# Ledger of designs, part 16: VHH binders against p46559

Target 1, 369 residues: p46559
Amino acid sequence: MTAIEKFFTEKSPDSEQVLLKVIELGIDFLGGEWKNVDKSQVNVSRVHGGQSNHMFHVTSSTSATPYLLRIHRQPPSQVFTDTVNLAIFSERGLGPKLYGFFEGGRMEEFLPSKTFDVNDVLVPENSRKIGAIFPLYHSINVPVSKSRRCVHLMREWLNGYESLGGGDYEILPTTVNYSDHPKSVSIKDLNHEIDNFEKWSTEIFEHTLVFSHNDLASTNILELNSTKELVLIDWEFGTYNWRGFDLAMHLSETAIDYRVPFPPGIKMNGDLIDNPPNIQIFCEAYVEADKKLKNRSPSDPTAEVKALIQECQFFWPLTNLFWALSAMKHSLLKFENGVDLDVQARDRLAVYFHLKPRSQKIYEELSKK

## First folded at step 3 (VHH)

Design b15 (framework vhh_7xy4_2)
Fold by ESMFold2-Fast, scan of step 3:
Structure b15 (fold): chain B 369 residues (1-369), chain A 124 residues (1-124)
Amino acid sequence: as target 1 above (369 residues)
Amino acid sequence: QLQLVESGGGLVQPGGSLRLSCAASGFTFSDYYMAWVRQPHGKGLEYIATISGSGSSTYYSDSVKGRFTISRDNAKNTLYLQMNSLKPEDTAMYYCAKGSPYDLISTGYRFDYKGQGTQVTVSS
């Protein structure tokens, strides 16, 4: 635990020490009215939404600019990546403004907004808006490794699971009624699945490499109160990756409800997984926005949309394997986030094997052409 | 000096109704998701309902869906829970909870502050 993490987590947000520290940060990074703020005018509240960071919303009764204070709990590599991502998106107007960063933390813009939920992302107009915003982010050149894709994190999590004493894993789905999966998988089996998907993806989709969010659940989408424009937040898993993985990650998350009581705190909707209602509208919006952004005129927009749907379907199972491996490792660490990680892991593994045959067929079709 | 003060609890017969209120102060109320959670005697906290800062989105646990309604009055900095068709299993200490400006409180049942609570007892 860093000194600054200890400072903010071991003290009450309304303690004199914390109030003076957030004023000091406000003066240093924002200036303006913060120079005239008394501690009696300051409110500091903890924000609970990210397990990777301690977040505080800092406000005052004055006109001093409110800010979010983020104190890092993330591994150094995620902190580095997240900071670079936010700085680039801030500069381009594609995310909250980055007011400043310092050893162990950062300050960023508070955006008056509504956080999306599963009901919001299933609204066709919202699916269109989300599809249309993805090309803006996918067009940005981020100066980070292009070789550390989703499969790198997957191997890291699986190696971590093994190192923590993990072994064979039984696939006993709780929230989906799939039965077309193995009853259990070994660590060797899971490594083979990662290797196989990496091989397939490299052979048929290497040309689709873009900087990707990789975690676009509904709660990482803000709708601005003033304009109704969408902003994507929490780029801590941001890496260069195959485009279809990023798109399929969002689509997969629209089929999952986290509002159910803990345990399990998660429910997968098999009907939405098998028959995603908005994939057509989503992909149409992506293609149209990408076309506009790149000033290109595809000769067959219908064929391009159909190809993108196929691309999303190909990567859909891999997004579930990705989170299954994370859940397996973090379950052994007794990580608490209001979701039963074992239920998440086994349900996501069941989804992976259920959808994998479609991905194999797509690979076979596209590798021959 | 952030405060959440719940009121409106009491003793009621099965099938009855109660309306809980939560007076919020010390933060910009309209910027935050707000929730109701409950704790039956000797048991853990149970999530009930969440409402977005603007009031445009509401979420309910399956145990109360169709019976309870969460609402807010941002001009009065007040959160409400209308409880209808009350059952003995609804007996608990009820807390209003302040969440994130960005995230659903219901995700992981996480919130950064809750009040002292108001007792609801459903018994004949």
Scores: ipSAE 0.000, ipTM 0.136, lowest interface PAE 18.3, mean pLDDT 83

Design b16 (framework vhh_7xy4_2)
Fold by ESMFold2-Fast, scan of step 3:
Structure b16 (fold): chain B 369 residues (1-369), chain A 124 residues (1-124)
Amino acid sequence: as target 1 above (369 residues)
Amino acid sequence: QLQLVESGGGLVQPGGSLRLSCAASGFTFSDYYMAWVRQPHGKGLEYIATISGSGSSTYYSDSVKGRFTISRDNAKNTLYLQMNSLKPEDTAMYYCAKHSPYELLRTGYRFDYKGQGTQVTVSS
């Protein structure tokens, strides 16, 4: 824990020490009316919903610019990635303004907004809006590696799991009732799964590489109070990747409820995994928005939507393997985030093997063309 | 010598009310978040509620939201939990804790410090 993280986590946000510190940051990074603010005029409140960062909303009774203070809990590489991504999106008007950063934290625009939950993302109109906003982000050129995709992080997590003494992993799902999976998998088996999916994805979808969020759970979607427009936040896993992985990640997350009591703090809905109700509307919205942004007309709009649905279905199991490998490694590190990591890993591996045959069939169909 | 001493537990019927108190000493009480956590018989620790140093911000687990109210009196170095509409599932040993905001969104684990506890039993 950094000195600044310790300071903001141990002290109450309404303590004199914290009030003076947020005034100091306001003066240093924003200036303006912050130079004239007294501690009695300042309010600091914790923002809820994030499990990876300490977030504080800093306001005053004056005209001083309010800000969101983020104190990092993530590894330096993820902090660097998220900050670079936010800076780019801030400049483009696609995310909160980045006011500044410092060792251990950053200051950004507070957006008066509603954070989505699992019920919100299942509303068809919201699925349409989310589908329509993805092409805005997928069209941005970000000056980062274009070769380091989801499979690179998956290999890092699996190698970390092995290095920490991890071995064979029993697949015993607790929240999803799938039985069409191996009872156990070895590290060799999991490496083989990553290699096979990378090969398939490269052969049939290499042309779909775009800058991707890779973690679009409902809680990373803000609906602005003023305009009802959506903003995507928390780009700590942002990287170039196959677009179908990014889209499938969001669709997969609509079938997962994190509001259930801990333990396990996670529940997967097999009915939504097997029969996603909004995939058609979501993909229709994506295709239409992408067409509009690129000022193009699809030669066959119905076929393009059908192809995108197939692309999402292909990548759906890989999104679950991605988080399963993360959960396996971080379980050995005794990492705590409000979810039972072993339950998450076991359930996500069960989903992976349940959906993998569909992906193999899609690969076989598309590789013939 | 940080000390937390809980009191106010007892036997109560379903639908009844109890008010728990925690006397804190050995630290600057108003500078820190305080929490209530509980442990049902044969179960792990379960987070109930947290309150900021000034008392202006409160957080509750879904199981008690709308029924329990956390409060504090900084002049008396005392933390309170008002428990209304009690249910049999609220039966547990209740602990006062000096709780970091790190764990605000999670039920049941890792507290900086907790007291000896006070037993609450809800039965007919």
Scores: ipSAE 0.000, ipTM 0.358, lowest interface PAE 11.1, mean pLDDT 85

Design e01 (framework vhh_surovatamig_d1)
Fold by ESMFold2-Fast, scan of step 3:
Structure e01 (fold): chain B 369 residues (1-369), chain A 125 residues (1-125)
Amino acid sequence: as target 1 above (369 residues)
Amino acid sequence: EVQLVESGGGLVQPGGSLRLSCAASGFTFSHYWMSWVRQAPGKGLEWVATIKQEGSSTDYVDSVKGRFTISRDNAKKSLYLQMNSLRAEDTAVYYCARSPYDYLFGSYRSEFDYRGQGTLVTVSS
């Protein structure tokens, strides 16, 4: 833990030490009325910080600018990526304003909002809104590597798994009734799967590279109370990547329920994986919003939507391989996150192999055009 | 150092009652959602109950609803689980667990960064 994380986790938000520290931060990073605030006028309340941060809402009875204080629990590399991404989105009005950052934390705008859950993302109107907002984020030029995509993270996680003593992995799904998968996979097998998918994606979808979220679960979607506009948060996995991976990641997450008892704390819905109900409206909304944003007219809007659905279907298995490899590595690190990581890895690998034949067929069809 | 120390476990007859306690130290107890989780012999960890920081909201696994009650005393930095109408299937080691955020979107809060050493509850005879 950083010194600042230890400080905020061990002390009461109404303690003199915490009140003085948040005033100090307010003066240093925001200035203005924070210079005139007495500790008796300050209120500090704990807020849920998404998946992995300690968050505090800092307010006062004065006109001093309230702020959200985020104390990092994440690895330094994820914190760096997320903070850089937030700074860029802040300047473009696409996320909370970033007030400042320091070792172990940052200060940002508090957005009065509703965090989406698994039921919200299955509502057709919400699928439309999510589809429509993706092009705004995909249009941004972010000054980071354009060659370091999802497959690079996958290789890093698989190398980490091997380095921690990981070996052959048995695929025994718990929450899906798929049987069209190998009974076990070797590290060599998984490297071949990554290499093969990278080759296919580069050959048929290289033109679709955009800055991608790569982790758009329902909890990373905020609906603003005032405007009902959506804001995407927690960009710690943000990279340039194939567009269809980012879209398929969100669609895949709509088929997973994390509101089940631990263990396993996760349930995959095979019916939603096989027959995603909102893929049509989601892709229609994306195409329409992208068309409007770029002032373009597709020659055949129906064909463009059909092509985007195919693109999402192609990348769907890869999104499951992505999280399976993460879960395999972090299970060996004994990471605790309310989900049985072994169940997650096994079920996601089963989904990967179940859907892979569809992706191969799409590759064969598109590689000849 | 964060410490969670459970007590109150023991052997009880089916239909009996037990009250588990957890003493917390090394952190600001009132800041955290707190949970009880259990591990039955030869099985994995199972979430049982969660309580919000101020005690205004609680949630339970279906198998214990109406039989178990989770509560807290922030002044004493203590978490409790009142277990009534105990069944053989409630036999498990019970752990006090800290959750700094709502991971499971309302219904369950099983994200844990610290657990105690546990207290054994045996329901038999």
Scores: ipSAE 0.000, ipTM 0.136, lowest interface PAE 19.3, mean pLDDT 84

Design e02 (framework vhh_surovatamig_d1)
Fold by ESMFold2-Fast, scan of step 3:
Structure e02 (fold): chain B 369 residues (1-369), chain A 125 residues (1-125)
Amino acid sequence: as target 1 above (369 residues)
Amino acid sequence: EVQLVESGGGLVQPGGSLRLSCAASGFTFSHYWMSWVRQAPGKGLEWVATIKQEGSSTDYVDSVKGRFTISRDNAKKSLYLQMNSLRAEDTAVYYCATSPYDYVWGSYRSEGDYRGQGTLVTVSS
């Protein structure tokens, strides 16, 4: 834990030490009226906006500029990408303004907004709005590696699992009623699955490489109170990746409810996984917005939408393998986050094998062209 | 400091009613999903009901649907649970809890999950 993280986690937001610290940050990074603020005029309240951060809304009864204080719970190396991405989005008007950053944290604009939940993302109009904003973000040129895709992190997690003494893993799903999976998988089996998907993705979808969010759960979508416009947040996994993985990640997350009591703190909806209700509207919105952004007229819009649906279906199982490998590693680290990581790993592996045959068929169809 | 203070518990006969209240302070109440969770003697925590930030969406465990109603008043920073047609099996300590739905790992037992000291509800003759 960094010194600044320890400071904010061990102290109450209304403690004198915290009040003085947020005034100090306000003076240093924002200036102006913060130089004239007394601690009695300051309000600090905890806000949630992502699991990887401690977040505080800092306000005062004066005209001093309010700010959102984000204290990273992860080492600086794990937040580097998120900070670079936010700086770029801030400059382009695509996210909160970045007021400043320091070792272990940052200060940014607080956006009066509503965070989406699983009910919100299943509303067809909201699914359309989300589909329509993806092309804007997918068109951004970010000066980061184009070779470090989802499979790179998956291999890091699997290697970490093995290094921590992990072995064969039994697949016994708790929240999905799937039985078309192996009873267990070895580390060798999981490496072969990663290798096969990388090979398939490279052969048929290499042309779809775009800057991607890679973690667009409902909780990373803000609806602005004033305009009802959507803003995507928490870009810590943001990097270049196959477009269909990013889109499929969002669609997959619409079928998962994290509001359920711990244990297990997670519930997957097999009916939504098998028959996603909004995939058509979502893909139609994406194609239309991409067409408008690039000033193009596709020769066959119906065929383009159908192809994008197929692209999302191809990558859907890979998004579940991605989080299954993360859960396997972090369960061995005894990481506590309100989700039973073994239940998550087992259920996500079951989803992976249930959907994999469709992906293989898509690969076979498209590789012949 | 995040504080959640429950009140309204007590002894009630089967078929009776109770209204639980929770006063919240130390965080931006209107930005949190809020939940009621309970723990019966010798058993684990059980989620009872959840309400969205704006109060527009609610959800309940099947055993209390039609009997319990969760509500909130963001101006007063208060959460409520109206309990009707109480049964002996509803006997438990009831906790007001933040539901950190904004976290991808959201759960009432995680770092983003703050609970009060609880209020005891006993349904018995």
Scores: ipSAE 0.000, ipTM 0.205, lowest interface PAE 16.5, mean pLDDT 83

Design e03 (framework vhh_7xy4_2)
Fold by ESMFold2-Fast, scan of step 3:
Structure e03 (fold): chain B 369 residues (1-369), chain A 125 residues (1-125)
Amino acid sequence: as target 1 above (369 residues)
Amino acid sequence: QLQLVESGGGLVQPGGSLRLSCAASGFTFSHYWMAWVRQPHGKGLEYIATISSSGSSTYYSDSVKGRFTISRDNAKNTLYLQMNSLKPEDTAMYYCATSPYDYLFGSYRSEGDYKGQGTQVTVSS
């Protein structure tokens, strides 16, 4: 834990030390009226919502600019990626304004908003709204590597798992009732699965590479109080990837609940995985929004929606393999984030093998002339 | 200001039943998952049950599954725990919480925004 993380976690937000520190940050990074603020005029409140970072809303009774203070708990590489992505979105008006960053934290615009939960993302109108905002983000040109797709991170995690002494992994699902999977997988088996999916994705979907969020769980979606518009947050996994992976990641996360008690801190809903209720509405909204954004007229809009649904279904299992490999590695590192990482890995591997046959059929269909 | 007020505890014989209530105010109750947690004297917090915002999904600890039922009335901003077949080991202070687990700190909160004042349940003959 960094010195600044210890400072903010060990002290009350109302303590004189914290009040003076947030004034110091306001002066150093925002200036203006913060230079004239007394500690008696400052309010610091902790923001909760299942965030991986420590979040504080800093306000005053003066005209000094309020800010959201984020103290990082994440690895430096994820913090760097998220900060770069936020800076780009801030400049383009697509996310909170980035006021500044420093060792171990950053300051950004506080957006009065409601954080979505698993029930919100299953509301058809909300699925439509989420589908409609994806093209906005998928259409930006971000000056980051286009070669570090999901498969690169998956190989990095699997190599890390092996380097930490990891071996064969038993698939014993806890929260899903699937049995159509191997009883165990070797590191060789998992490398084969990554290689196979990369080959399939490259052959049939290489033209779909877009800048992607890659982690759009319900808690990473804000609904603005003033406009009811949606804003996507927490871009630490933001990178170029196949479009269908990003869309399927969100759809997959609508079937997962992280608010269940730890252990395990995760519950997958097999019925929603097998029969996603809003995939049609979601994909229709995406196509319509993409059409308007690019001023294009598809020759067959119905066929385009059908193709996008198939694209999402193809990538759905890969999103689960992605998080399974992360969980396997981080379990060996004794990483704590409120989820039993072995339960997550086992259940996600079970989902992967349950859905893989559908992806193979889609590949066979689309790889033909 | 978020407020949770538990009630309904008391002294009961083994095999008896109690119904706990939690009155919520200061937030939009129908938008929050709710939980019951308990703390036996001199021990840490133990998770008991969780219910989704709509009431459609419920989860239970193994120690109470089949004996306890969590429910809610969103029109009345009230959470309930029906406790049947009570055992001496169910003796604890019972708390209502907006979350059974604090993901920022990796632990169940014993105080603050996550639970109310509590209601004592004692199972003894």
Scores: ipSAE 0.000, ipTM 0.139, lowest interface PAE 18.4, mean pLDDT 83

Design e04 (framework vhh_8cml_1)
Fold by ESMFold2-Fast, scan of step 3:
Structure e04 (fold): chain B 369 residues (1-369), chain A 125 residues (1-125)
Amino acid sequence: as target 1 above (369 residues)
Amino acid sequence: EVQLVESGGGLVQPGGSLRLSCAASGFTFSHYAMGWFRQAPGQEREFVALISWSGGSTDYSDSAKGRFTISRDNAKNTVYLQMNSLKPEDTGVYFCATSPYDYLFGSYRSEGDYWGQGTQVTVSS
């Protein structure tokens, strides 16, 4: 535990020590009216979010800028990636403003908001809104590595699985009713699948490289209370990647319910995977928003939307292989995270093989050109 | 910035005991599972033992079960491996490793797991 984490863990938000500390941080990082704030004018309330239990909303009765104080309980490397991404988006007006960071914590803009769940992302209007915000992030030039894509992390997880004594993996889905898959896969088979998808993606979609979230589950979407605008959070996997992977990741997550009791703590909906109800609206919104950002006149938007749907469908199985490999490795480490990792791995591999034939057909058609 | 430093290895006779330590720094140690792995000369690296973030659950390879005990001290950012009834087959370099999974947040470290440089254990008559 950092010194600041220990401090906030051991003190009540109402304590004089906490009030003085948040004033000190306000002065050091924000200045302005914080230099004139008395402790009697300060309110500190604990905020409970999905990412940390040491979040504080700091306000005052003065014009001093209110802030969200985050005391880290995450590993330093994960904090570094998330903070750098937040700093970049803060400067571009695409996320909470980053006011400052220090050892063990950071200060950022408080956004009064509702966190989405799986029911929210299936509402057509919300699918439209989510589709419309992706181009904001996909259109920026971020000064980070462009070579470390989803396939590199997949190889790291598979190598980790092997190093932990992992071997052949039986595909016996529990929550999704698919049977058009191999009975089992070897590590060699999985490496071949990664290599094959990387080859296909590079040949037909290399021009679609954009800075991507790569993990846009419903719980990483905030709806602002005042405007109903959406904000994306939790950029710990944020990297350059093929656009269709990022979009397909979100679409795939709309078909998965993590609210079911553990075990298994996960339920995949095959009907939503096979017939995604909002893919049309989602892709229409993306194309329209992208055209507006690039100041392009609409020209046969039907053809562009159809192409984007095909792009999302191509990458959908790869998003499931991505999380399957993660689950396989972490299952061997025997972690408890509210999801049965073996069920997740088996179901996601079943989805991968079920959807792969469509991706191969798309590759064959587009590679002819 | 993540660093793992193993110590406690050495030469011991069959039937002897050794206690390995792994001092961790650069991350929030108490949020992560910790493991011990070993590599014998000319062999692949193999799993030995794992301990959960809280120390509440442990797991062992078949070869280690009943002879080895993994433990941790979150206040000292240290994980231990107590090795009893050592056999020549236990000879190898023992590595400490961190999980990339943050148990309390349910999230993964972007750079994956980290490994120490290893400490040599030799069991020889």
Scores: ipSAE 0.000, ipTM 0.117, lowest interface PAE 21.4, mean pLDDT 83

Design e05 (framework vhh_surovatamig_d1)
Fold by ESMFold2-Fast, scan of step 3:
Structure e05 (fold): chain B 369 residues (1-369), chain A 125 residues (1-125)
Amino acid sequence: as target 1 above (369 residues)
Amino acid sequence: EVQLVESGGGLVQPGGSLRLSCAASGFTFSHYWMSWVRQAPGKGLEWVATIKQEGSSTDYVDSVKGRFTISRDNAKKSLYLQMNSLRAEDTAVYYCATSPYDWLFGSYRSEGDYRGQGTLVTVSS
């Protein structure tokens, strides 16, 4: 634990020590009216729901700029990536303003907002709004590696699983009612699946590489109270990747409910996986926003939307293989996050094999051109 | 079976130097981000330094920047921490820890991945 993390975990938010510390940070990083704030005018409230960070909303009765104080629990490299990404988005008006960072924490704009849940992302209008904001983020040039995509992390997780003594993995889905999968897979089988999908993606979708969020679950979407505009948060996985993977990741997450009791703490909805209700609206919104942003003339919008739906469907199983490999490895590490990692891995693998034939057909169709 | 074995600790005078080593086995060392974490007597775990899989990127806690250097040898499956200009405040048990590049490692070091048994560093006159 960092010294600042220990400080904030051991003291009450209304203690004199904490009030003086948040004034000190306000003066140092924001200046202005914070120089004239007395501790009696300061309010510090804990923001709930963050597993990776301690978050505090710091306000005063004065005109001093309120801020969100984030004290990190994450590895430094992951924190560094998230902070750099936030700084870029802050500068471009695409996320909370980054006020400053220091060893063990950062200060950012507090956005009065509603955090989405799985019910919110299934509302058609919300799906349209999410589709419409993706092109803004996908258009950004970020000075990071263009070669480390989702498949590199998948190989790292699978190698980690093997190194931990992992072997053949039995596919026994708990929350999805699928049976069109092998009974078990070997590490060699899983490596082959990664290699095959990388080959397919490179052959038919290499031109779609964009800076991607890679983890747009409902809880990483804020709806601003004042404008009802959406803001995407928690860019700790932000890397260059195939566009369809980023879009399919969000779509896949709309079919998963994490509000179920632990164990298992996760339930995948096969009906939503088989028949995603908002994929048409989502893709239409993406294409419209992308055209406007790039000042492109309309050229058969119906065909472009259909192509994007195929792109999302192609990458959908890969997003589930991604999470399955992560869950397999972290289950052996005894990682606890409120989800039964073995159930997640088994269900995700079942989804992968259920959807893979569709991806193969899409590859065969597009590779003929 | 995953094993991390630290060595190189001992008693050192203030201003002295010490090099810690960590021998890794039972996993593909080159695929993991690696970290050094420490625990002073009666205190919680404190992250000290992290190094990327290929060794090209490193990060340090402010109190050791310019004094400590983390490095790795993937061929030898070993992690190192070169400690210079040691201070009394550096006294702690030092642990070698896996810090995978994956996003599920969101817990701070006391609840993280694999950790060794530690090596004691005492800085005193």
Scores: ipSAE 0.000, ipTM 0.116, lowest interface PAE 20.4, mean pLDDT 83

Design e06 (framework vhh_surovatamig_d1)
Fold by ESMFold2-Fast, scan of step 3:
Structure e06 (fold): chain B 369 residues (1-369), chain A 125 residues (1-125)
Amino acid sequence: as target 1 above (369 residues)
Amino acid sequence: EVQLVESGGGLVQPGGSLRLSCAASGFTFSHYWMSWVRQAPGKGLEWVATIKQEGSSTDYVDSVKGRFTISRDNAKKSLYLQMNSLRAEDTAVYYCATSPYDYLFGSYESDFDYRGQGTLVTVSS
């Protein structure tokens, strides 16, 4: 835990110490009217947001610029990646303005907006809008490693799980009614699953590498109050990855509800996993926006959309294996984020094995071409 | 519970026409693209035609292009297949099916999420 994380987690947001600290940050990074703000004029409210950050909305009764204060809970490497990503998106007008960063945290623009939930992302028009904005982000050349993909982080999490004393893992799903999975998996089994998907993905989809969000849950999508335009936030897992993984990650998250009471704080909808209602509209919007952005000549758009849907279906199980491995490791670290990590790991592993046969079939079909 | 109920099959002479219907219930019909698939006696399952959620786009297996027309009525939660210029090789049990995407090969049963009980079409003189 950093000194600043300890400071903000151990003290009430309305304590004199916190009020003085947020004024100090406002003066240092924003200046202007923050130099004239008294602690009695400041309001600090905790924002329920990303699982990897403590978030505070800092406002005053004056004309001083309000800001979001993020205090990092993430590993240093994820903080570095997130900061670089946000700085680039801020400069290009594709995310909140970055006001400043410091050891253990950052300050950014507060966007008057509605945070999406699972009901919002299931609306066909919203699914179309989300599909249409993905190519904008996928077209960006970000100066980070192009060789570190989802499988690298998965191996790091699995190695971490093992180093913490983790062993064989029982798959006992709580929120999905799937039974077409092994009852238990070993660390060796999970390594084989990562290796197999990396091999398959490299053979049939290596040409699809793009800078990817990798964590586009509904709560990481903002709808601006003034324009109704969408903004994607929380890029701490942002890296170069296979395009279909990024798209499938968002589609997978539309089938998961985090609004249920803790414990477990998570519920997966098997009907939406088996029959995603908006995948056609989403992929059509992506293809159309990508063609416009890249000024590509007319091609067979029906065939391209079919191929993209198949690409999303191929990567869907891998997105669940990704978060299952994270949950297994962080459960042993006793990490608290409002979700029962063992329930998340078990349900996501059940989803992985349920969907894996489709991915194998897609690999077999595309590899013989 | 998802239910798909096909009707409209029967015996018809070569060159004749039939219209198949499928009544859907237990899911939000307008959110799914729909397919017709068939299984001829002693053969595997073959994809025939697909229609997008809003009806704006259709696709067909080459052997039926220009002869068959797929359509839908989202208000009535119904899918249709108009079959013209029928041939002996069109003899099959026809199934209504749901899919989140279209198939490259159309012959793989595991690619269909939900399938009805089927309706028999016999083309014989």
Scores: ipSAE 0.000, ipTM 0.097, lowest interface PAE 23.3, mean pLDDT 83

